# Ledger of designs, part 3: VH-VL binders against a2p2r3

Target 1, 262 residues: a2p2r3
Amino acid sequence: MCGIFGYCNFLIEKTRGEIIDTLIEGLQALEYKEYDSSGISIQGDELESLNIYKQTGKISSLKEEIDLYNLNKNLPFISHCGIAHTRRATHGGLRRANCHPHNSDPSNEFVVVHNGVITNFANLKALLMAKGYVFKSDTDTECIPKLYKHIYDTSIELGYNLDFHVLTNLVLKELEGSYGLLCTSSHFPDEVVAARKGSPLVIGVKGKTDMDVNFVEVEYLDQEEDYLKLNTQTKSSGNVLAAAPVKYNTCLRKSPPFVHNT

## First folded at step 1 (VH-VL; framework fv_ustekinumab)

Design U13
Fold by ESMFold2-Fast, scan of step 1:
Structure U13 (fold): chain C 262 residues (1-262), chain A 127 residues (1-127), chain B 107 residues (1-107)
Amino acid sequence: as target 1 above (262 residues)
Amino acid sequence: EVQLVQSGAEVKKPGESLKISCKGSGYSFTSYWLGWVRQMPGKGLDWIGIIYPGDSDTRYSPSFQGQVTMSVDKSITTAYLQWNSLKASDTAMYYCARDKTFYISTDSGSVAYFDYWGQGTLVTVSS
Amino acid sequence: DIQMTQSPSSLSASVGDRVTITCRASQGISSWLAWYQQKPEKAPKSLIYAASSLQSGVPSRFSGSGSGTDFTLTISSLQPEDFATYYCQQYNSYPLTFGQGTKLEIK
């Protein structure tokens, strides 16, 4: 069992400390005694950079890890998308390298948290390793951000300028199994993708004005695979909460543009 | 600038052979699939097939399987569509178009749309 | 094969009008749908891919929406140069299939 949580603020200023606290509180709300690791990803100090903080043990161990970095908690963000994860070991042992989030490369160009099982991960890993990708964990999750990077890099070489949701469609087409995931990228600042296949995922949106939310349905009816893109648009503002597979009541009251997957 | 330039109009009799061409420029020819689409006079668009110039891999529409052959010559960045024996029902405008398909492996069913089109080759077959 | 049905077959509108063209797939195609514009005696031109993404150089008055089986192409504030036949195409699975086309006539 895993818990994933995301928090985005759009055109509503939040400090780094407030963002971290919100992500940690979200994970604590999802916490069970069986969970044995946790992690978060947030924007770094440099433009378009992403940082990952993760640790084995209870959420208190993650808090201690974050505190070691002496982050400027007063740094403001007018828009920010953060993702978080807490898990019980399933694919892979109880090692820090096996904790989520997972990344595509040392520069954290793509960062993913995920719950569920990718049944074709061994084949995807073999293909990606043949293309030069180095895997540091024994989890199925790590193939996802590396697949994002491979497809992204190939698209750039072919002269494409892919939107994040189109890139995600290409990634999802290669994944088999039942899952829910959140992805952020340094190439797509202020955006987060939430996607699922067979696994429940809850998205809540709240704002005074329209917020840019894109929802794309499954490629095949017999394969229930959905994704949702969240980003900032000029003159759009609000807060977004995403949680799976527990705490469905964290979803905001239904109203347009409300999206709910169960 | 991406361009696909097709050969000129053809007038043929039933039973004759024909080979029409589509020359790509302004992009990496071997990195994109190339598709063929038929449009009968006053009608809509029918997909014929696609070919990958890098290795000449092909996929045909079941409606056109065995009716036409797609091929490429990488050295002159040109794709071909050919008939061994034309029929009156082959009368149509034929377009080539570039396909933005991605493949991670040969097992993937990834396909994409046509982002750039040739000007078309009108083929008229009459008795 | 996936059947693509467009509605209406033809439509007449005035400059400045908001025009909507619909396309329905016989089975789910996610967002793997493209829209093409074909002017008289010209090759088709790509307008939209992945149901809602504008092709480079296409005016912002064109927009696409939808997912699964029901899709729409919208032209806000129609212009004289928008006279054309519009086609949807699914690229979810082989064989690739097109709608029958919607002919847009400006009064």
Scores: ipSAE 0.005, ipTM 0.454, lowest interface PAE 11.1, mean pLDDT 78

Design U15
Fold by ESMFold2-Fast, scan of step 1:
Structure U15 (fold): chain C 262 residues (1-262), chain A 120 residues (1-120), chain B 107 residues (1-107)
Amino acid sequence: as target 1 above (262 residues)
Amino acid sequence: EVQLVQSGAEVKKPGESLKISCKGSGYSFTSYWLGWVRQMPGKGLDWIGIIYPGNSDTRYSPSFQGQVTMSVDKSITTAYLQWNSLKASDTAMYYCARHYRYGLSYFDYWGQGTLVTVSS
Amino acid sequence: DIQMTQSPSSLSASVGDRVTITCRASQGISSWLAWYQQKPEKAPKSLIYAASSLQSGVPSRFSGSGSGTDFTLTISSLQPEDFATYYCQQYNSYPLTFGQGTKLEIK
């Protein structure tokens, strides 16, 4: 019912305009007549910043909304991860606040797009509200970026510096239900996390030419949460994050950080 | 606005210890590596090393390994560069500068510099 | 270690001139090169990254080009505030290394 799309360029320069166009084209490829809202998240003007643009209506309404911000569309990025979403409203009134992406806080430290149902949402929201988080939407999705922020802050307070994939695994342990999600963070520039449980999620990599496509290596692991970590800083090629089938308890196998002895 | 504010100028004698600081603000301090760069009087830029504030992971230039120690106190968003025993050859301007995590990157924001003078 | 060599070490120019500074790496560094501007008694300022990408807030008269081992920084129409020392820096591999600098002086 919902469409999710992510796009990363890595070691291949793209302008902000090209990135926005690619995200919107990705959503258009997923769009059905029943979708009634959309949004994207991209890097802002500062290196660490993430911006969210979202609007009710057709994808053309989102494009018009973005145009009102008078962004420098010629600003280049050699590495960038963007995420995008289209949604059909199922719970009463169509509101901009209910559109994806959702964020953790006004600084957009964690930004999430999601499809599916988080069945323990009420309990997570109560916990997060007790910790001072302010919810702006009626969606279950909004608890996810706020949970990322809570776990991240708590880990830092306890003296742990978590890799994005480890943080994601901790978040997924708290989520119940069926879902697919993409997450980006100002704390983890040039990275995007993809995770699923019970819903298909498709990931792939496209080479620097339009004809070269390399699929991400994936291993099926029993009894683990479904997640994929895509780190553009450790890849030597790939300018588009494309879709590839993922099933069962699946994760991308990753080697520990490399240390070269002399 | 991203800012890196360094401690004031130091005048020391050979053999003395010294710890200079670099305070970050306007960004997520634990999400970016901080580097240190030396500039001797009238000379160019020389990379000392980088530190990741979230876990204190470090990478030193081979020419500076064992000569200085980098550290951070993330509770006050401050990085430090320390000498146990200064030499006259340590006389230089020392800059801190921010770059992406994983260390293979350019420096996007620079501190104003700390002048260290070591003479007898 | 990758050695970065800039040419010339110094040059004199007049306001309105087109200025070109070159930087050569001792081995291939793809596009992993940045340019910095340093004015007397000031900290360096980032100008260009990834060989050709202009840092936010930097005037459009600055441009960078090149790949592999040969790189150039161009100032299309020199302004009074552009008199400074310019440094290239590779970030293809450790240790990170800078060029020796090119001092741009008023003619």
Scores: ipSAE 0.000, ipTM 0.382, lowest interface PAE 19.4, mean pLDDT 77

Design U17
Fold by ESMFold2-Fast, scan of step 1:
Order: structure tokens, then C-alpha cells, then sequence
Structure U17 (fold): chain C 262 residues (1-262), chain A 119 residues (1-119), chain B 107 residues (1-107)
């Protein structure tokens, strides 16, 4: 089983160190002793770039791996969206390539964490491979960011300019199964997509202080396709937490109470 | 620091077997794919294949499939490229190189192993 | 197989010159392109990945651009240590393929 976690700060300055710590603490809050791998995605040193850090073993192994990069932990972000994942190894083994987050291409144009099962992934993978996409993992998750990139590239080639939420709706229409996912993209900075089908996803909005919690209405384009688009255009700045934990009674430390998106 | 150290030069006769090595250090050996690249004397670079040391998963170039075997020994962080029966056309410099973050671009290269097959 | 064609095969330049090397793929490869530098009797060295991302420790005078089928490596102000052979490599699909190389020589 897997757990996913996201953290966004909107118009509230946070350092890279604070963001990483929040993502790691979110994963630890799932408190699943048998997790065998974890990973996060955060903004890189280049403007509009995304970096992925992932490692097999305990969550502490991921933190040690991140520390090896000697990142500037004092670098401030007035707005940032990060995503995170933990996994218990099943079929496919503990290969680092099988850990989430998964990406679309070497530039990390689309980055995804996912919990659940994509029942038609074999057909999607075959289609994408026929179109020239290279798969590095044995996981069903990898078809998602590659599908995002395929649809995005095809739309640009045809002269269209898709919003992130429209692009996501097109991707979700191709996916079958039961899942929860978070997606970020270098093409859509300051935005994160949270989407689910048949799997619970919890969204919380926290104000500038730990005791100030604001609920945000979940936006649905289609009642059968539950998803949420979050960006810095909101009039209420704050911190946003999203989680799909393995244990439903696991609480995130920084954002009680939560809005359950089901 | 990341280092890939390859075995020394080899001089062989056609029909002989050979196994050359590439030892990784300064990184988590089982977390990165490792590639092999051939460079014929005075020519450019030809991709042979890649191997994932964590589970020995391999991807070969079609022109090298069945010609060579890639393998690893995780206990000594070493990858191998092996021929059962060498041909004169195998004369080349052979490089190992570490896959950069899962994308089949290579960030660190070994110094190369010169293999000469003649007479 | 995707064929990678580099132009020119060789060029001569002087220190301080702006140098451009081009690489063309026989089909679209998005940004799945890397550039390598190889000095005589040495192993290749990584310069650029993802068409435009500079490898750690590579001087800022090197830059890459392009997407799809047409790619360029630029050296903004050539230095003596830059005289070498340069290779592009696609990693969009297997088998991985390299360009034939561009030899950069001192004038």
C-alpha cells in the first residue's frame, strides 16, 4: 500500500528547509512501519524547474539522500507546491526507478504521485511506447505523467493552449481503476492538481497561524471525476495539505480539521 | 565523490572469452542504471545496453543482443561485460557510464577498457 | 532506430569565438537529448542533459537549446580547454543513439 501527501504555501513565505521538513513530517504522520520507499518533488534551483528525490528504505533514508545534495535550505519561496509519497514494496521489487514521484521526461515537465491501481495501464503503456515514450519503471503510475506530456505536446503542436485543469480532465478520462493522485508541472507553476476516483483524498487549508484553519470549497468539473485545482489566484492565502493515507484515522500534524474529498 | 573504475587493457585472440569490469564507488550502486558504450578506433560512440544493479534488469541494443552479456555483483559494487567468443570486429574501447536520474543520459564515465582482438 | 546527424563534422575556431554545433534527429525526441565532450585519449564528459540543462561543474559559457528534431550546443566565448570532439545523444527511445561527432579544432 502507498500514501500520498502534498503541501502548498500560497503568498506565505517558507524556506526550502521548511518545505522539505513539512513534506517529510507529512509522510511520517502516516506512521506505517512497513513502508519500504519514499520520495518527494520540490522546485529546483532553476526558475520553473522541478526536482525529484526518492530512496528505498525508511523515510530517514530519503532525508539522508536529500542532505547529500547540499541544497540551499534558506532559499525562500513565497508560493510553492510540493508532493510526496511512501510505498510498501509489492510486485516489481524495491527498485529506485519504481519509487514515486514519477515523471514525464528528463525535464520533469509533469511529476506525479499516486495511490491505487490503474487497471488499463498495460494498454496505455503500449500506446505511449508506440509513440516513442521510454519507460524506466515497472509501475502503473509511470503512464500518468507520460500521458500528461503526450496530450500536452499534441495540443501545443496543433496550436492549442490548455489550462492545467482542462489537461487533467483529458488525462483522467483515459484512466480506469481506483486511485488518488497529485500532479505538478513546470508548465503550470504555482499550481497543483489533486484528483481521485474511488479512493479517499483529504484536503485541508491552514491560515497563517496554526490555530487559523479555513475551509476551501472543492471544485468539480464533473461529478463522476473528482478533482481539485489549487493555485495562487485565491483571495485567501494560506497553507494547503492534501493526503490519501493508508490508515484513514491518521492525522496530519499541521492542519486539523480536514475537508474530505470523496 | 562518484567514481567508475574499469579493468585494464586486454589483448585476445579470436574465439577466446573475455570478461571486463566496472567498479562503482561514492554512490548507492543499486539505485542507478549502468550503461556500456563501445568506441571503435577513430570512430564515434555506440550504445551497447544498460543494466539495473538492484535486480539485474537489462536493456540491450538490438545490434549487441546475443553478442555480449551484462551482469553485476552487488557485494563488490561491480558490473561486467562478457563475450563467449571474441571476434576481430570487437576491437574497441569500452566505457561504462552511470545513468543520470533514470533518463538514459550519462553523468559519470569510467576511464575505458581497451580490448584488442587479433592474430 | 532514430538517426542523429551533427553539423558540421569539424570546424576551426579561435579563442574568444562564439561556436555553435547542431544536431538533428530523424524523428521527434522532445527534449530527450544530451551533449558530451571528449578530449583526445579521454573518456567522454557530460555537459548538458534534457537539451538545455547544464551538468554540475560545467562552465556557464556552454548552453543547449532546441526541442523536437533540431538542437544546438553553443559555446559563447571559446577557451583553449574547449578544443575537443562533441557528441549529441537521444534518449527518447531504444536503442540509444549518438551523433557522429563534431571535432572542434584550433584555427
Amino acid sequence: as target 1 above (262 residues)
Amino acid sequence: EVQLVQSGAEVKKPGESLKISCKGSGYSFTDYWLGWVRQMPGKGLDWIGIIYPGDSDTRYSPSFQGQVTMSVDKSITTAYLQWNSLKASDTAMYYCARDYEYWDSFDYWGQGTLVTVSS
Amino acid sequence: DIQMTQSPSSLSASVGDRVTITCRASQGISSWLAWYQQKPEKAPKSLIYAASSLQSGVPSRFSGSGSGTDFTLTISSLQPEDFATYYCQQYDSYPLTFGQGTKLEIK
Scores: ipSAE 0.005, ipTM 0.432, lowest interface PAE 13.8, mean pLDDT 78

Design U18
Fold by ESMFold2-Fast, scan of step 1:
Structure U18 (fold): chain C 262 residues (1-262), chain A 120 residues (1-120), chain B 107 residues (1-107)
Amino acid sequence: as target 1 above (262 residues)
Amino acid sequence: EVQLVQSGAEVKKPGESLKISCKGSGYSFTSYWLGWVRQMPGKGLDWIGIIYPGDSDTRYSPSFQGQVTMSVDKSITTAYLQWNSLKASDTAMYYCARDEYFGDLYFDYWGQGTLVTVSS
Amino acid sequence: DIQMTQSPSSLSASVGDRVTITCRASQGISSWLAWYQQKPEKAPKSLIYAASSLQSGVPSRFSGSGSGTDFTLTISSLQPEDFATYYCQQYNSYPLTFGQGTKLEIK
């Protein structure tokens, strides 16, 4: 069984330890007994940096891996977006390199967790390898962050300055299959994109004074290529969007999205 | 210094029980899967199974499921492989090995082996 | 289960020779293959992981290559300490499986 979980806070101060614990607890709520790997991505010590922690085996193995880095767990974040994944592997190895999140490059410019199947991944991998991208895993997922990086770099070289949601739409246009994904980027701090095609994805919002998760209305681009932007803009921009946990995916066959506009 | 130290050689008769050990040191014992591998005299390597010491979760090769039991004692960083009733066909060298899931390696450190001889 | 087949089962070589050992998987395993060296009456020692990555402390004369179903271990200039049995192992999926071994003997 697969599981995807994302957590963002905005104007609700959380420590790094609280953020990690929330992501881990989210994965535990999604797990089934035969899970084989898990991972998270969170902000690093430098602004606009992203770190990835992932491990095969139990979620406790991931927590122990994270503890080896001796992170400052008391570091506060007024805004932060993190993503997490747990997976049951049938093929493609039970190895750490095959765990989500996957990245675009050693600097973690784009980081993705994904559930589902990208049916054209072999063609995308061939194209990206021809462009100099190095693949380290067997997963179809790894083509996604590399595709983000390729499209981003090409657009910048051609003089375009893309918003994260526009970049995501360009990436989704190239993907075939049925999937759900979350993506974060060092180029788009305090933002996470959630996207799906054919797979349910649930968005929740947790307020400062409310302990319960509230489900919000989700706007989809179209019925075939759905995505939602969750944004916690840097404070100097003045544009601020809600902190929200993202729950449920088709691996667990839980509730579909409760509120939507088409 | 990572070390896996196994118990000494055993000579047993068919039908007897046996429990051999593998003591880990120099690393976080509960953070790595530990595997068992059999090598029959003059033959190659056969994977028996792996155990996660943090919660005693096990995965057995189908060929060994129900024939042996893997267990751990976290307080003394020791893993065990046990037979309730030995057969002559259990005669082999038994290795424990650390499954290096950090950095995508399966068996990076091996114990010295325990020779088990079962004869009537 | 994924069957791992090594060839040859044994070979004889002289110090200074280039030696190649092959390993074939019954189905695709990408690059998820390790190589081990076992000397008589000793435990196996890890040499190579991910088909081509050398373990720390392994001499550079050892190299691995291949992907999918066909893999090779090469020793570029054989040394006296290299006479041993070599095993490949896939780690693409459970159960983990080893090749039958290739015994490298002095000519």
Scores: ipSAE 0.007, ipTM 0.438, lowest interface PAE 10.5, mean pLDDT 77

Design U19
Fold by ESMFold2-Fast, scan of step 1:
Structure U19 (fold): chain C 262 residues (1-262), chain A 120 residues (1-120), chain B 107 residues (1-107)
Amino acid sequence: as target 1 above (262 residues)
Amino acid sequence: EVQLVQSGAEVKKPGESLKISCKGSGYSFTSYWLGWVRQMPGKGLDWIGIIYPGDSDTRYSPSFQGQVTMSVDKSITTAYLQWNSLKASDTAMYYCARDLYYGSGWFDYWGQGTLVTVSS
Amino acid sequence: DIQMTQSPSSLSASVGDRVTITCRASQGISSWLAWYQQKPEKAPKSLIYAASSLQSGVPSRFSGSGSGTDFTLTISSLQPEDFATYYCQQYYSYPLTFGQGTKLEIK
């Protein structure tokens, strides 16, 4: 019912405008006639900050709304990870608060797009609400970024310094159902996580050595053709991280070890 | 620059209808919730409700449910607050205010206010 | 409904003073609290959201703290332009509710 898309450039300078255009074009390639809302998350003006833009209606409505924010489209990024989502209306309605991406808190410490079903979301929501998290939407997705933040904060309190992929594995242990997700975080700039359980998700990379990729098992996807069709629609020479669906449980960093990004 | 510009002061008699406006500019009008807040003379702030301009979804305070109607006209980036029949107790300053882009319920930018006076 | 109670209702202070205003929620609201400043005959201005996050353009002498039920707004070194009425507001649940206001007056 939902389409998810992520785009990363790594050591290939892209402007904010180019990044937004790539994300929108990726969503347009995934667009089904009956999709009712869309959204994206990209880096803000401050280092490590994340911004979310969402709108009900067609993907073109989101593009028009973004244009009204008067963003500095010429701002360059040598490395950037953006995530994007389209949704068809299901239980929960077309309210803007129900659009993806969802966040953990007003500072956007964790931002998630997701497709599929989290079957234990009601229990997770109750637990997180008891711990002081405030939910603004009717979606099961909103429990995911809040769970990330809860586990992250708890790990810091206990003296652990978790890598983003380790944190994600802890989150996945708590989620039940069949789903795919992309997550970005202000605590882990220059990184995006792609993860799934049960449902397939497609990941593509241009230049195998440009990324640090952690897989549970390595298998080649028979849906690579669908990913390549999407990638050609983006007009990009950079890296395309993911287009749903994917077959493997994966955790991806766009920053390889021991590479200084300039 | 984000601006919310409200309509001018109104002087009305009990029983009359009224519609006041709040025009947004400098931002994506349909991407932010708009709230309405009442302040009676010499009193504090009372939340009336919020509306999402993208789909006209509304949340009213129980004390204002059925007393007023919130609406929007997206084509002119304008929100409205309306009464079918005014009462003297409606005399107050009315503010519109922009919510964060995820519908948080806190208000980051405020209109200048519309003074509504209802007297015989 | 969640009731918000501010203390004190009014406070007199001098320029340069450290001023503290408190806000209490009738039930837990996590960090979902905002602070607003209102000068006479003007619209409220946003100061703080999420209990402690400073709104862009607000001077660093303003700070917020607290979680759960007890919250504090602090002005570290009061300036002449800070004399105003201050309101807290919870946005944990509907209906949204404001405190009664704290009027900060010149001593």
Scores: ipSAE 0.000, ipTM 0.420, lowest interface PAE 15.0, mean pLDDT 76

Design U21
Fold by ESMFold2-Fast, scan of step 1:
Structure U21 (fold): chain C 262 residues (1-262), chain A 121 residues (1-121), chain B 107 residues (1-107)
Amino acid sequence: as target 1 above (262 residues)
Amino acid sequence: EVQLVQSGAEVKKPGESLKISCKGSGYSFTSYWLGWVRQMPGKGLDWIGIIYPGDSDTRYSPSFQGQVTMSVDKSITTAYLQWNSLKASDTAMYYCARDYWGEQGSYFDYWGQGTLVTVSS
Amino acid sequence: DIQMTQSPSSLSASVGDRVTITCRASQGISSWLAWYQQKPEKAPKSLIYAASSLQSGVPSRFSGSGSGTDFTLTISSLQPEDFATYYCQQYNSYPLTFGQGTKLEIK
């Protein structure tokens, strides 16, 4: 089993400290034993930037690592999507570069947490390396954010402006194997993609006045009706949680898919 | 309230297969790891491995990897320890125990009564 | 693998005595140590976890202390039902390992 967790607040203000605490508590609540690495990705200090914090060892080691950056924990976000990951111990001494999240490039244009096996990763890695992508880890996961960037850049070069969910469908068509993943991007602020094939993933929605998180299997289709349902729920000052394991592919969006006045 | 009830004593010959059981009750069976511990006659405790009933994820001690198989049947809240070919050196008391997960780490908080396995020619 | 060594291997004591059993880890294990009591012909029973936390239902005469590599189990006033074998166990890293046991006998 995987230790994937995502947390989004929509139209309900949360501080950076509250967001970090929620992501870490989410990982701790997954009832996994013997974690040997963990990490999170959250919005940085610059507009539309993403930061990654990851460390080997127990979750307490990640907390210590984050504290070294002296982040402004009081910085407020009216909407924010963060992702988190922990791997159960297979051995001690995992290299920090092999921890999730993984990124597409030094600017963190695409950031991914993943559980499962990408069976064609060696071929994808070879193709991406030939196109100039630099791989820093031995994980199959690292090909995913780099594939996102390659397809995104190619689409921009050809004059297309893809929605995050359309881009994700293109990425998923190239992946073989069994997986569950969450992806965020500086190009799609306040959005998160959740996708799976064979591996479980869970999505929950929580209202401001309701303390219960009802984990519901939600299918975010490339259809207006499903997107409008999500917008209705998020406009009520709600929070959205995502955790593995879950059955369905999902895509979480902040804004309506078509031109709508609020 | 929490109980782990193990199957009865077994007497086997070398080369025979064996599957012993541990039935959990009084708690959420799929929410806790379950461990197996061997105690040879007159000796101390040896950890065999742990299994998570929710997804059958396993962790074996290196000295037992490939020698035994842990499994679960969630529908009857039962865990199993299995040998394909027993050896005389497998003669021991076998305990199952619940591995408590929490902020303080994990330890074996509830133990089954044990299954005595005797392997002799 | 982390080796756990207990001292003494056996100890004779009288009812009312203060008894101390020690456990040493070959490597640092922080506070990730449990103590178990095993009476003859019975399964082990959890006494202490996280080096010093008393398991629910265990009498207050039992206490644990230590961190890193050196740990102690203390019974402040020995009772007749306390004569048993005691085991320490580290749960800092895999494989989980137990001490060899300390047999507490009637003097």
Scores: ipSAE 0.000, ipTM 0.400, lowest interface PAE 15.9, mean pLDDT 77

Design U22
Fold by ESMFold2-Fast, scan of step 1:
Structure U22 (fold): chain C 262 residues (1-262), chain A 119 residues (1-119), chain B 107 residues (1-107)
Amino acid sequence: as target 1 above (262 residues)
Amino acid sequence: EVQLVQSGAEVKKPGESLKISCKGSGYSFTSYWLGWVRQMPGKGLDWIGIIYPGDSDTRYSPSFQGQVTMSVDKSITTAYLQWNSLKASDTAMYYCARGPYWYDTFDIWGQGTLVTVSS
Amino acid sequence: DIQMTQSPSSLSASVGDRVTITCRASQGISSWLAWYQQKPEKAPKSLIYAASSLQSGVPSRFSGSGSGTDFTLTISSLQPEDFATYYCQQYNSYPLTFGQGTKLEIK
């Protein structure tokens, strides 16, 4: 089984240490007793950079791993989006490479945590490998951030400029199965997207100057997928902006790839 | 298992109407285009058109525009190809296929529906 | 419309042979070309997409290459089940068009 947690502060200063502690506490609140791995993704030292920390074993092992990096825990963030994950394996042989979060590339341009099963992942993986993407794990989840990067790069090459929520809708149209996911990107540093299909999703939000966390679940009403967009660049402290699924660009998704009639 | 299952063979007279079907299973029907391809006896493959089940958007080959109509019923994951008035020249095997899709074109094919139009 | 021309129209070969089939587009289509295998009285089967990407479940003896206007399908060591008609298809622009087919027959 898998647990997913996300935490955003917006226009309310939090230190890196406070952010890490909030993500860890969020995972602990999911009450996994025998999880096999955990991980988080947080903003790095540069505004657009993303870092991933993950480890097999208990959450304390993850905290020890983070401590080895000697991070400046006093570094303040007025706005920040972080995502987190825990996994309990039913079979032995967890590897660190199989832990979430998964990334698109060594620069962490897209970072994803996911629960559920992507039933068409073998086809997506074959496609992405043919395009030069290197897979480091044997999990179905790794195809998601690589698919994000591929669609993003392709849209730029075709002359389209995609908003993060439009990009996410394009990715979701390619996924089959049941899932819940959170995604962050160095291209969209003040945003996190949350999406689900047939699986419950939990995401935390920050209110005002306190470390209060609210859990938000998205309701399915006979729809294939649903998603929630969180924007940390709101003009009011502590506000959360929710976005309904946005129609994907018809020219990009419904037309054959790279068919340009212009 | 991902599959497309087509309706059975049809024998019709010129001027009659016909609607053949293609039922998808094992995948998200509304996430993929669905195409139709004609193969006349002893000939090669000829593209008719594609339909996107999510919103019924259609793209027809100019050779088939106005000759046939593509449609879908999402509730039963089924696509249709319809003629208002058949001609003897419509005699062919008709395939449905999943795609185009992202980097791919037609990855999964139905078994075909043989349509014979004769007097 | 983009015309797709295959060469040869028919080819005779023996099990174990290396077989090459070519496809030429009348205009540049980048890498947006697929290859299909069709056995008598059966539906086509997808083999290659994006000129060189092997479909899931297709044996590694099949490979595709080329870009622009000139493309090839290669079978490195022909097996008995490979005797079929092969079609190329461009999906760079509408209308989608197929080659006329290459019939691969037993020698």
Scores: ipSAE 0.000, ipTM 0.393, lowest interface PAE 16.3, mean pLDDT 77

